VH-VL binders against GTPase-activating protein and VPS9 domain-containing protein 1 (GAPVD1). Designs and how they scored, part 26

Target 1, 239 residues: GTPase-activating protein and VPS9 domain-containing protein 1 (GAPVD1), of Bos taurus (Bovine) (a5d794r147to385)
Amino acid sequence: SYLLQVLRYLIEFELKESDNPRRLLRRGTCAFSILFKLFSEGLFSAKLFLTATLHEPIMQLLVEDEDHLETDPNKLIERFSPAQQEKLFGEKGSDRFRQKVQEMVDSNEAKLVALVNKFIGYLKQNTYCFPHSLRWIVSQMYKTLSCVDRLEVGEVRAMCTDLLLACFICPAVVNPEQYGIISDAPINEVARFNLMQVGRLLQQLAMTGSEEGDPRTKSSLGKFDKSCVAAFLDVVIGG
Below, E stands for the ipSAE of ESMFold2; O stands for the ipSAE of OpenDDE; V2 stands for 0.75 times the mean of E and O plus 0.25 times the DockQ between their complexes.

## First folded at step 10 (VH-VL)

Design x4 (from q3, 73 letters changed; framework fv_tocilizumab; at its last look DockQ between E and O 0.52; V2 from the best seeds 0.00; counts 0 for: pae E 12.3 > 2)
Fold by ESMFold2, look of step 10:
Structure x4 (fold): chain C 239 residues (1-239), chain A 120 residues (1-120), chain B 107 residues (1-107)
Amino acid sequence: as target 1 above (239 residues)
Amino acid sequence: QVQLQESGPGLVRPSQTLSLTCTVSGYSISSGYYWHWVRQPPGRGLEWIGEIYHSGETTYNPSLKSRVTMLRDTSKNQFSLRLSSVTAADTAVYYCARDRRWYDSYFDYWGQGSLVTVSS
Amino acid sequence: DIQMTQSPSSLSASVGDRVTITCRASQSIRSWLAWYQQKPGKAPKLLIYKASKLESGVPSRFSGSGSGTDFTFTISSLQPEDIATYYCQQYNSYPYTFGQGTKVEIK
């Protein structure tokens, strides 16, 4: 348990003292971020929580075997050969081309939103299995940083969400085999791409109340079940 | 594990219609991929016949376009080839194959091949 | 149609030799080219796509290079299991077309 006390020390003397503690946390290079990742990766209850929470939605993603859920129209177009582009979208520069590309982007976005909401639902379902040690350090961060006058409560909640989603859960979503969540099925290139898209959007949800964020996903943020993320956070912080 | 298997008559008379079905297992044909037929006359090279996208849109080799029809049946997870007015020149091993809808059009899964002989 | 011409049509080499097969397109296909291996009695197997990218699970002794109209496929150290016919295929334009094949044998 002395690692927990070092982590609490770093909250007080590294994060609290920083002019921009959220940016410092999100970079992942500060002492707190590094030690938190090492601690959580060595924690057996964290592995159990991640497996119980993520195994099923990842297996469902593998079974459905969706094509690349690309939502950037330029990247989407580049995934097809010139022959396929003409067949799928028509003549470059035409109204049909633009419309067909946008229709495919919209379809992929809808599928991606449904997929991310599925992951959020499993997080909510497993909230009470969240590791006690990690809950403690997150609650210490919330309490300590909520006393800092220059930090609004919404920003402190966003930092706790950053820690939980971006530093703990999302790494396991994008690399589930490294975390022992998936061991008996290969994750092909398409599945990896879609898991990374899930991880990216989960990280984007941690940006609530911040001007940081990918503009391409801001218009779709209202489609996510934000109440489940907030409920999960409330249980972890002090519920 | 994705598998493709060709089925259909091994012998077809001249002027008749050659019909083959590819049954796909371990993957849904409606998942936004292209599905192809390729043939290989005995002892010779490969000839692309055509493709069908999961939505049913087709593109055929111009050399065969007047005689080729490809269809899909999503409820049976199958796609099919019909080649009309066959001659001895249509004798070949017929393969079904998958490619992905992204920019690399390559055949990552192939069926085992079905020899169709046009004779008698 | 884009014609794909392979050279040589056949070759024999010793185990351990470097083997080179060329493929020439009748017009530019940029890098939209794949290489396949077909062992006797079997379906073709993808080795290389996008001219130079190695398919997952393919041994590193296989490589490809080139762009535009001239492409090269190389086996850096020929192995007995590499006896096969090798085909290039363009996917830049419909119809997709294959080279006529190169038969590789061990001396």
Scores: ipSAE 0.000, ipTM 0.505, lowest interface PAE 12.3, mean pLDDT 83
Fold by OpenDDE, look of step 10:
Structure x4 (fold): chain C 239 residues (1-239), chain A 120 residues (1-120), chain B 107 residues (1-107)
Amino acid sequence: as target 1 above (239 residues)
Amino acid sequence: QVQLQESGPGLVRPSQTLSLTCTVSGYSISSGYYWHWVRQPPGRGLEWIGEIYHSGETTYNPSLKSRVTMLRDTSKNQFSLRLSSVTAADTAVYYCARDRRWYDSYFDYWGQGSLVTVSS
Amino acid sequence: DIQMTQSPSSLSASVGDRVTITCRASQSIRSWLAWYQQKPGKAPKLLIYKASKLESGVPSRFSGSGSGTDFTFTISSLQPEDIATYYCQQYNSYPYTFGQGTKVEIK
């Protein structure tokens, strides 16, 4: 309760007073972001929500993690030995080589998109059990910043979405053990890599429309409905 | 649990063909891994013979390429090794193995090995 | 072919001792190196892959390091059950090749 008051205070005196609250939040080091993260990590209701939401898609990812879902062609190639490259892609420098690499990239991208959509689906269907305290503080943030003339409503929504993904959802996706979502299955390197990829794409979707972003995920973003993550926020704010 | 088991004659005469079969259980050879043969002469190190994919694609050690033939039978979940024109130098324990992943050729599962002696 | 040279060919150490084995490749193999343990009458067992990654279920006393041409395998505290011959293997290029092996015994 006291923490919520402090968070509200920070919305008024830190975020609202900022010349660029979006940039401030993206840094993740402002008092509001730090406290929001700490607060969310300490909430039992948040743990329940995250477990209910993320357990299934993460478990599925763990079961299906046959290989790294690498989408950077150069990094993809580097994951294979020269012998394997020759086997998989053919002669280095040939058109066939480039084509085969691209096919694998496209395949990995498609798999990642499918995974991310699954995660988004679970987020939407479980929003009914979204922590009340977090819902309240995000609503306060939206209401407060929406009254700022220099900020567009769409920008404010993006900031709220970005906060939820960056400070609450994505950390749990990337490190489910820390959040108690997964405890009975080890997460190997491949799975960890793929979880990180999912986390990155989710975060990028939250920042859709921004000039800032990871170039590695740009090609994948076009395959998503731009409103997919926004819909999640609507449910959170709308109650 | 993935298991590999070598089978075949333990004695082969010089100039004849060595034939071994590896039976895989607990995993389908059609699932995307490469399957390998490795041999070890008594008291010596390990020598990679070759690999085979479920499609039938093979890659052999150049030192043995002219004498080696690997086949697979997906219906029986088996793959085989034939080594022609054998000499005493081909006396070894022969192992079948699976690579860790289809794109990483280190071996996580091995058979128990089958000793094949080349003698008159 | 890429030649893999292990050193030493054999060693004897006491229980609890640190054991170090080296493997040198005739050319760069980056990190495409695996280490195996082979006990008498048994098939090789994978311990380390990609030069330094420990295989699941393998005791933490085993480790690997190195890249390029020079690699090191270490047993931090030698145990009686570690009596075996150890092999390095490159999987950078065809044909895949193994070191000649290092026989580890206990005094």
Scores: ipSAE 0.382, ipTM 0.748, lowest interface PAE 1.1, mean pLDDT 91
ESMFold2 (binder alone), look of step 10: mean pLDDT 91; pTM 0.934

Design x6 (from w3 with heavy chain N59K; framework fv_rolinsatamab; at its last fold request DockQ between E and O 0.90; V2 from the best seeds 0.76)
Fold by ESMFold2, fold request of step 13:
Structure x6 (fold): chain C 239 residues (1-239), chain A 120 residues (1-120), chain B 107 residues (1-107)
Amino acid sequence: as target 1 above (239 residues)
Amino acid sequence: EVQLVQSGAEVKKPGSSVKVSCKASGYTFTSYYMHWVRQAPGQGLEWIGEINPSGGETKYNQKFKDRATLTVDKSTSTAYMELSSLRSEDTAVYYCARDRRWYDSYFDYWGQGTLVTVSS
Amino acid sequence: DIQMTQSPSSVSASVGDRVTITCKASQSIRSWVAWYQQKPGKSPKLLIYYASKLESGVPSRFSDSGSGTDFTLTISSLQPEDFATYFCQQYNSYPYTFGGGTKVEIK
C-alpha cells in the first residue's frame, strides 16, 4: 500500500515534471522505474503472470538455440571464422559475398520475427491475469499524464506500453532465471543473445505506437502483430 | 543414426599408394563437407584436407597437396582419400570426419579409423 | 600454419579432481577453438565448440574458457569415464590444426 502511494507520487512529481518523461522512463534509472521494478519483483501475482505468459515461448526459443539470430550484417560476419566466412559467403569484397551475407540476415530476421510473434501471442492469451496492483498504477500514470497539455494521448499510451514492456515484461524475457520462470533448462550464451534480441524488438513495438516513429524502426517492425499489443494495453489501462 | 564406416586396415610398401573409403549413412551426404584427419601412433591429429561432396571442391593441407587426392561417389555416399608415394612416417590411423554443419570446421561424427601401415 | 601448443602432455588425477588443460595458439584466433575427447582405440568425440557450447550428451562438468591465444578446458569433478586424451583444434584458418593432446590418467 505505501509503495503504491510512493509510485503515484513519483508519477506526479518525477514524470509529470520532466521535460521528456518518455525518455526518462526508457533510460530505466529514474526513481519511478526503479521502484516499479522492485514492486513488481516482490508481487506474487506478477510472477504468476510472467510465468504463464513467458515460460512456453522461452522454452520454444531454447529448442532453436544453435545460432545467434544476428541481424547486423557486420556483426554477423564477425561471428564466423575467416575459414567459415569463405565457405559461407565466398570471396571477401565481392557482390556475391554481400548478397550471401544479406540472405543470412534475412533468414535470421524471419526467424526472429516468428519468435517475437509467439511472445506477443502468449501476451494476448494471458491478458486476463495481469496483476491488479500493476494495472492500478499503470492506469494512474495514464490518467495523470493524459491531463498534461504537452503530451498527446498517443504519447501517453506509448509511455504506458514502454513501462509494461521495458520495466516488467522484457527484464523477465532477458533474465528468466532471475524471475523464476526457467529453472529446468540451461540458458547458454546463444540462447541469451536470442532472448535479448526478442526483448529489444518487444521494446521497439512501443516506438511504432507513436505517430513520430523512426521510419527505419517502423520498417523493421512492420511484420509484428501490433493489434495484440494495443489490445493488451487497453485491458491494462481500463479502456 | 549418422554413421561413417571406413574400409579395413592396410599394409603397404614404401612408394605405393593407398585408397581409404568412408561410406556415409543417416544424413544427406551432399549437405556436409567431409574431412580427412590422421593420427600417427602415440601422436596427435593432423588435418589432411576437405571435400565438398556436392561439387567435388577440395582443399588440402599443404603438407599433402602433391600426394593426397580426395574424391566422392555421390551415388554410393562414399568419400575416398588416396595417399601416394607412401613413406614410413605415413603409418597412421586415417579418419574421415564430418563437419558438424557444412561450414562449422569442427567435426561431430568420425569414422572408426583405418590403420595404414607402411613397411617393407 | 597456426601452431596449437597444448599442456600438460599428461596429468595423473583422481576421481573428483578438478582438471585444467591449456592450449596456446601461435597467433590470435579470437575464440575459434573446439575440444575433443579420445579414448584408447576409439575415434575423437567432439565436446565443446562454437560459443563454448557443449555437444549433445556431454555432461555439464566440462567447460572451456579463453580468447585470443590462451584457451582452457576444465573438468570440474573428474569421473571414471573421463580418463582419456583431450585435444584442442583451431578452426580460424586453413590448415586446421590440433594441439598435441593431454592424456588424463588415473593416479
Scores: ipSAE 0.603, ipTM 0.870, lowest interface PAE 1.5, mean pLDDT 87
Fold by OpenDDE, fold request of step 13:
Structure x6 (fold): chain C 239 residues (1-239), chain A 120 residues (1-120), chain B 107 residues (1-107)
Amino acid sequence: as target 1 above (239 residues)
Amino acid sequence: EVQLVQSGAEVKKPGSSVKVSCKASGYTFTSYYMHWVRQAPGQGLEWIGEINPSGGETKYNQKFKDRATLTVDKSTSTAYMELSSLRSEDTAVYYCARDRRWYDSYFDYWGQGTLVTVSS
Amino acid sequence: DIQMTQSPSSVSASVGDRVTITCKASQSIRSWVAWYQQKPGKSPKLLIYYASKLESGVPSRFSDSGSGTDFTLTISSLQPEDFATYFCQQYNSYPYTFGGGTKVEIK
């Protein structure tokens, strides 16, 4: 494939030659990232993989969309009106209020963590049908960048994982309609929000071990196995 | 099936009191706040108050200045609204309504309404 | 108390028409609004609640929008069964208050 040749070229002459390939990739606007995304969107095998992987967890999320799953625990209380807060938590400033809020935060976090882990589980389970061309190009990226002395192997793995999540998996999670994963029902505001939260957490989990994550999700991230998403990459390119 | 069945129409004199009942069925009575809302003929809706059937905690619209009393009987899954010192302006259809979820403060199930007429 | 000013008080429309009902709060209530439909001699029916969610069985032609003080209920294509009175409700603060209602009549 000519596109694969171009992607490989960009690994050698754009990513490898970059002073900070991680930052370059995180911007999402470099030629490699753009072409990778376009290439993946054009692959029928990629569509099959995404549908097989994401349909079930997304459907569950759509059914269980009564509440916003807030990744920022400090914003959870804002999802309730003052009147609702009074019912749920009691008098503002009271010990009971603080306790009840914390219980809600913990419950929300547990739901979010469980949901994201489900997504991760499906990703790992269905990696056997991961597109061969994408597997190849990510492997090339890993091999090429692993030979760069200034880059740590863990950093290279994180970059590969980040690419897969940012340019391939998360876009489909956030916009399943566009990718043909969900087409039979409209996605309401709460469900859309929750899909975005899942996408955000998945993306951040790809960057575990780095200091570049969103501090607002630090609490939630601590509830995950540090290598949960990294294990996905291992299955994709081998350990 | 969730049902809220209210008592029948009432005709009262000014200064008297009325007590309307609302029998709930088809769900856990103590798990949802019960509200009372009234509607004067040809007018909008007015919230009277709410009660937590579990503990009996109440919140009232201050407009009624403690003329309204909300109670529940957990054994019969019945909510009650008593309004005292009735005036002609209290002529309205009175509804009981359930929170969609126990804290939501919007109402998914309503009683059929009870017409209370206050006349000399 | 938070006043909910609903407009118009009545609207004449035909089947297939787009109908828009507005509700203005006297102060910011963020997005804490619910909408009800009421037919003559019947109890109000919940249409839309938290984060523009449609109650079960409510057609997708119903939608709401707005935040802060200005809110809008839209019926994209009016159906015969939609002729009724509609109410907005705020649940931001006690006491809960309703709009004055909008009667959707046959033109």
Scores: ipSAE 0.826, ipTM 0.960, lowest interface PAE 0.4, mean pLDDT 94
ESMFold2, look of step 10: ipSAE 0.579; ipTM 0.866
ESMFold2 (binder alone), look of step 10: mean pLDDT 90; pTM 0.926
OpenDDE, look of step 10: ipSAE 0.774; ipTM 0.949
ESMFold2, fold request of step 13: ipSAE 0.541, 0.574; ipTM 0.846, 0.863
ESMFold2 (binder alone), fold request of step 13: mean pLDDT 90, 90, 90; pTM 0.926, 0.926, 0.922
OpenDDE, fold request of step 13: ipSAE 0.819, 0.822; ipTM 0.961, 0.959

## First folded at step 12 (VH-VL; framework fv_rolinsatamab)

Design y1 (from x6 with light chain S31Y; at its last look DockQ between E and O 0.65; V2 from the best seeds 0.64)
Fold by ESMFold2, look of step 12:
Structure y1 (fold): chain C 239 residues (1-239), chain A 120 residues (1-120), chain B 107 residues (1-107)
Amino acid sequence: as target 1 above (239 residues)
Amino acid sequence: EVQLVQSGAEVKKPGSSVKVSCKASGYTFTSYYMHWVRQAPGQGLEWIGEINPSGGETKYNQKFKDRATLTVDKSTSTAYMELSSLRSEDTAVYYCARDRRWYDSYFDYWGQGTLVTVSS
Amino acid sequence: DIQMTQSPSSVSASVGDRVTITCKASQSIRYWVAWYQQKPGKSPKLLIYYASKLESGVPSRFSDSGSGTDFTLTISSLQPEDFATYFCQQYNSYPYTFGGGTKVEIK
């Protein structure tokens, strides 16, 4: 239990005493964040929770016949050969070309939103299997930081969400084989790209009120099931 | 299930023409481009051309542009490849092939092949 | 036209061996290469396409790598059913072109 005691100490003396504790957590380089990752990576119940939560949506992503879910128009164009671009978009520089590119961007965005909502749904479905020791640490963080007058309760809740998504869930989404979630299925380059897109958007959902949010995705953030994330957090904090 | 069934083997004289058919089934014929590829004995594969069955738009390998004609019959879901002014070098197995998606430019289903022999 | 040069033209190997087939494009085509297997008397079968994705039903012992002009197909542990001729295909630009083929013979 030495890591649990150090983590509790760091909540009190690193996070609580910081001028901007949320920024410290989001950077992922403070002592608390590093030790939280190490603790969670060594915790068997965390591995069980991550597998129960992430295996199915990752497997569904791996078997779907999808291309890169690219949403940047210039990067999207570059993913197709000149021969493919002619069929997909038509004559370069034409209004049709621009319109067809934008239509594919919009289609990819819709698919990506649906995919991320699927991950969020599995997270909610498995909330009650969340590891007890991680619940304890998050609960300690919530209780300790809620006593700080300069921090509103909404910001403390956002910090707990930052920790859970950025330091626990998203690393497993992006690198599921390293976390033992996927062992026998290959993760090709397209699947890796799409998992990274999911991880990026999940992390940005945690950044409520953040200056660091990717402006290219801000218009899409309202399309996600934020009530599902809030319900997950309520169980973790209350337990 | 997706199937591409081609017409039978043909023996032709130099200077004549051949028309090979490819009957498609198990998918929406007009949603995929059809390609034609040939393979001379002991040789590699050569792309002849493609046709969009929806509108009939074609594109040909320049090597065959003056001699190859690709057509479709949407009512029977059948693609055709006609090659004129045959030479002995045109002896090959001719395949129809479906692109994996209408823009993919690589082929997930192939016909069984039609041997065309050009002999003097 | 973009030429695709395959090597070797043939290879003899034992079951369980790793087999590597190379394909070189005459100009840069980034990664727009597909790979096919053709058994004697049969039509080609798509193995690998777009961004190294395996076609459905293709065993995981098949993989590819490369970008620009140099590409490889690898069979990590050769099986008896892998006796065939293998072709690369570029889809960068018209006309689409294929490599000359590599015949894999099992000893």
Scores: ipSAE 0.538, ipTM 0.847, lowest interface PAE 1.8, mean pLDDT 86
Fold by OpenDDE, look of step 12:
Structure y1 (fold): chain C 239 residues (1-239), chain A 120 residues (1-120), chain B 107 residues (1-107)
Amino acid sequence: as target 1 above (239 residues)
Amino acid sequence: EVQLVQSGAEVKKPGSSVKVSCKASGYTFTSYYMHWVRQAPGQGLEWIGEINPSGGETKYNQKFKDRATLTVDKSTSTAYMELSSLRSEDTAVYYCARDRRWYDSYFDYWGQGTLVTVSS
Amino acid sequence: DIQMTQSPSSVSASVGDRVTITCKASQSIRYWVAWYQQKPGKSPKLLIYYASKLESGVPSRFSDSGSGTDFTLTISSLQPEDFATYFCQQYNSYPYTFGGGTKVEIK
């Protein structure tokens, strides 16, 4: 594929030559990232993989989408009317109020963790059918960048994982109808929100070890097996 | 199947009291707030109050706070609305209604209504 | 108290017609509005609630729109069984209040 050759070229002359390839990739606007996304979206084997992997966990999420899984306390409060707040949390400004809000946050976090773990589980079990062309290009990326002295191997792995989730997996999680994963019913606002939460957490898991991020999110990430995303990459690029 | 069955029609004199019952079935009675709403003939709906069957906590429309009393009997899954010092203006159909969710005060199930007529 | 001003009080329509009912809140209630259908001698039936969600079993010809203070219930194509009185309700704050109702009658 000519496009694969171009992608390989960009690994060599854009990513490798970058002073900070991680930052470059995180922006998502570099030529490599853009072309990678375009390539993956047009790849039939990728569509099959995504459908096989994400259909079930997304369907489960849609069935259980009664509430926004909001984990920001302030945003959580704002999602309820004054009357609802009173019923749910009690008197505003009270210790009970704060406690009840936190309980709901904790509950939502737990539910999100459970959901994300399901997604990760399906990713792992279906990695055997990961698209060969995508596997190849990510492997090329890993091999090429691993030879750069200024880059740590762990950092390179993180970049590869981040690319896969940000440019391939998470877009499909957040917008499954665009990828043909869900076509039987429209996704309502609550479900969309929760899918975005799942996508966000998946992306953050790829960036484990980064000093950047919301402290609250970091706390949530601690509830995951840190090796879960790493294991996925290992299967993709061959350990 | 969720059902709310209310007591029969009442005819009362001014100054007297009326107590309407609402028997719930088909769901966990203590998991949903019970509301009372009335409707005067040919008029709109008016919210009277709500009760948490679990703890007995109540919230009243200020208009009725001095005259309305909401209670529940958990053993029989029955809610009660008592209205005292009845006036002719209290003539209405009284409904019990369940919250769809205990913190969402829109009502997915209603009783059949109880006509209370206040006349001298 | 939040006042819910509903209009019109009545509307005459034919089967197949588009019917629009408006409810205006005296203050912002964001999305916490519900719509009910009531037939003569019957209790109200829930149609729509928060963020334009249809109650289970309610036909898709029913929809609502709006946020803040202005809300609209729409019946895209009126059916014979839709002739009834409709009410809006806010559940943003105590006391919960209803609109005055709109009677949809046969033209």
Scores: ipSAE 0.728, ipTM 0.937, lowest interface PAE 0.5, mean pLDDT 92
ESMFold2 (binder alone), look of step 12: mean pLDDT 90; pTM 0.925

